# VH-VL binders against o27280, part 1

Every score and structure here is a prediction.

Target 1, 266 residues: o27280
Amino acid sequence: MDSMNVPEVLEIKRIVEESESVKTFIFSWDFRREVRPGQFVMVWDFRDEKPMSVSLIDPVRSEIGISIRRVGEFTDRVHGLSEGDLLGIRGPYGRGFELMGRDILLVGGGIGMAPLAALADEATARGMRVDALVAARTADELLFLDRLEAAGVNISTCTDDGSCGFKGFAHERLLTLEENHDMAAVCGPEPMMFQVMRILDERDVPAQLSLERYMKCAVGICGQCCLDDTGFRVCAEGPVFWSQELSRVREFGRYRRDPAGRRVPW
Unless a header shows other numbers, all headers, positions and changes below count from the first letter of the chain; antibody chains aren't numbered by Kabat.
F, E and O stand for the ipSAE by ESMFold2-Fast, ESMFold2 and OpenDDE, each averaged over both directions (binder to target, target to binder). V2 = 0.75 x the mean of E and O + 0.25 x the DockQ between their complexes.
[cut] stands for letters that were removed.

## First folded at step 10 (VH-VL; framework fv_marstacimab)

Design N6
Fold by ESMFold2-Fast, scan of step 10:
Structure N6 (fold): chain C 266 residues (1-266), chain A 119 residues (1-119), chain B 112 residues (1-112)
Amino acid sequence: as target 1 above (266 residues)
Amino acid sequence: EVQLLESGGGLVQPGGSLRLSCAASGFTFSSYAMSWVRQAPGKGLEWVSAISGSGGSTYYADSVKGRFTISRDNSKNTLYLQMNSLRAEDTAVYYCAKWRDYSGPFDYWGQGTMVTVSS
Amino acid sequence: QSVLTQPPSVSGAPGQRVTISCTGSSSNIGAGYDVHWYQQLPGTAPKLLIYGNSNRPSGVPDRFSGSKSGTSASLAITGLQAEDEADYYCQSYDDSLSGSVVFGGGTKLTVL
């Protein structure tokens, strides 16, 4: 069965509880289908199918992991599953992160740390120096800190309420960091990513940002995953974009779409 | 039984215009993306254009952008290709093709209609 | 040149096996996009032979099979018959900035 076209029914091998609202589901994976950090898969619970970023890529154990935040009916059902239960997986899809240089900065907010955790593993395996700025509203919502530490990543944290690390937003913390990097990768809420992008552009640091808006199909010829103003399709041309591409999108960091397609502020 | 029937091909002078039609039957037309694929005499297949099932999204090969327009009328089960500013290199058999699903394979093809751009 | 590279021709004797390669790049097959295969008999429209790398439509014999690895895909034909003489095309999607459906240049199969 081809993963890109027909879902493979896979057994949940292991579940890791990352926080009260986030779980990572781990599956055996045939790495004849290469998967790269920044790519996503379609997860099918036999009722609905939703795109999810790959958060663990382990060719040695032949495993992938998919981290899912509980936000609605689909994710509530998936969170109710146990080891041994089945899910359908299609993919991988989309453009992954590109690595360049010797030093990389990762800036992640909330569940946005999921694709960046996979990237951190690849970057450290390549011998790069990895600095991660991990941001959340509270300490309990900071994700993957133990995994990043185990990978040898240099970690800075910030929380809106000051319960862990710097008190404030990711972009405010970034302004106090003096280290130069060959590249950056950013994933999180769009207002955070917009502010971070502006600072990195000012510092002439090339950045890739993962934008997972309204992905409902895997091939980009349907209208369901298109970015306004550019015609880019997130599932085909993203979800990873260079900062120069996103700077042309009027809605980036300012608005989101509700289910009816109406613009609402973040 | 699925059937796609192209019409509107013919001989046209460089710089001229031509409109192709494809009449579809045997499936729920509005539920499927459609494409035009062409083949120059003795040459390979070249994708030209695609349109989503609703008609809300259209896509074009770089070689035809700004000159060709794909459209559909779901009430008539008909796909169209408006070809303007035709060039000799647009000479080809033009096939109407149905997407099987949004992963990209074309599961049904029309018999093709010949467009010759010559003076 | 075509974005996906196929050999211009392959040949085999009746009953033998042939393989037709389709080589892409990181922006198409290497990005994880499916590869589909078409058979075109002389004077006819293309017919879908393999979809989604390895699946056969109803009515396609099991002696036709597809596979994909890395940036490349292959169509294998076993038990060659004279009726298999045709042009074969691979197809994928390219996700570069001006993304499009892409075809290979085609391979002419001759059964000797």
Scores: ipSAE 0.000, ipTM 0.391, lowest interface PAE 17.0, mean pLDDT 82

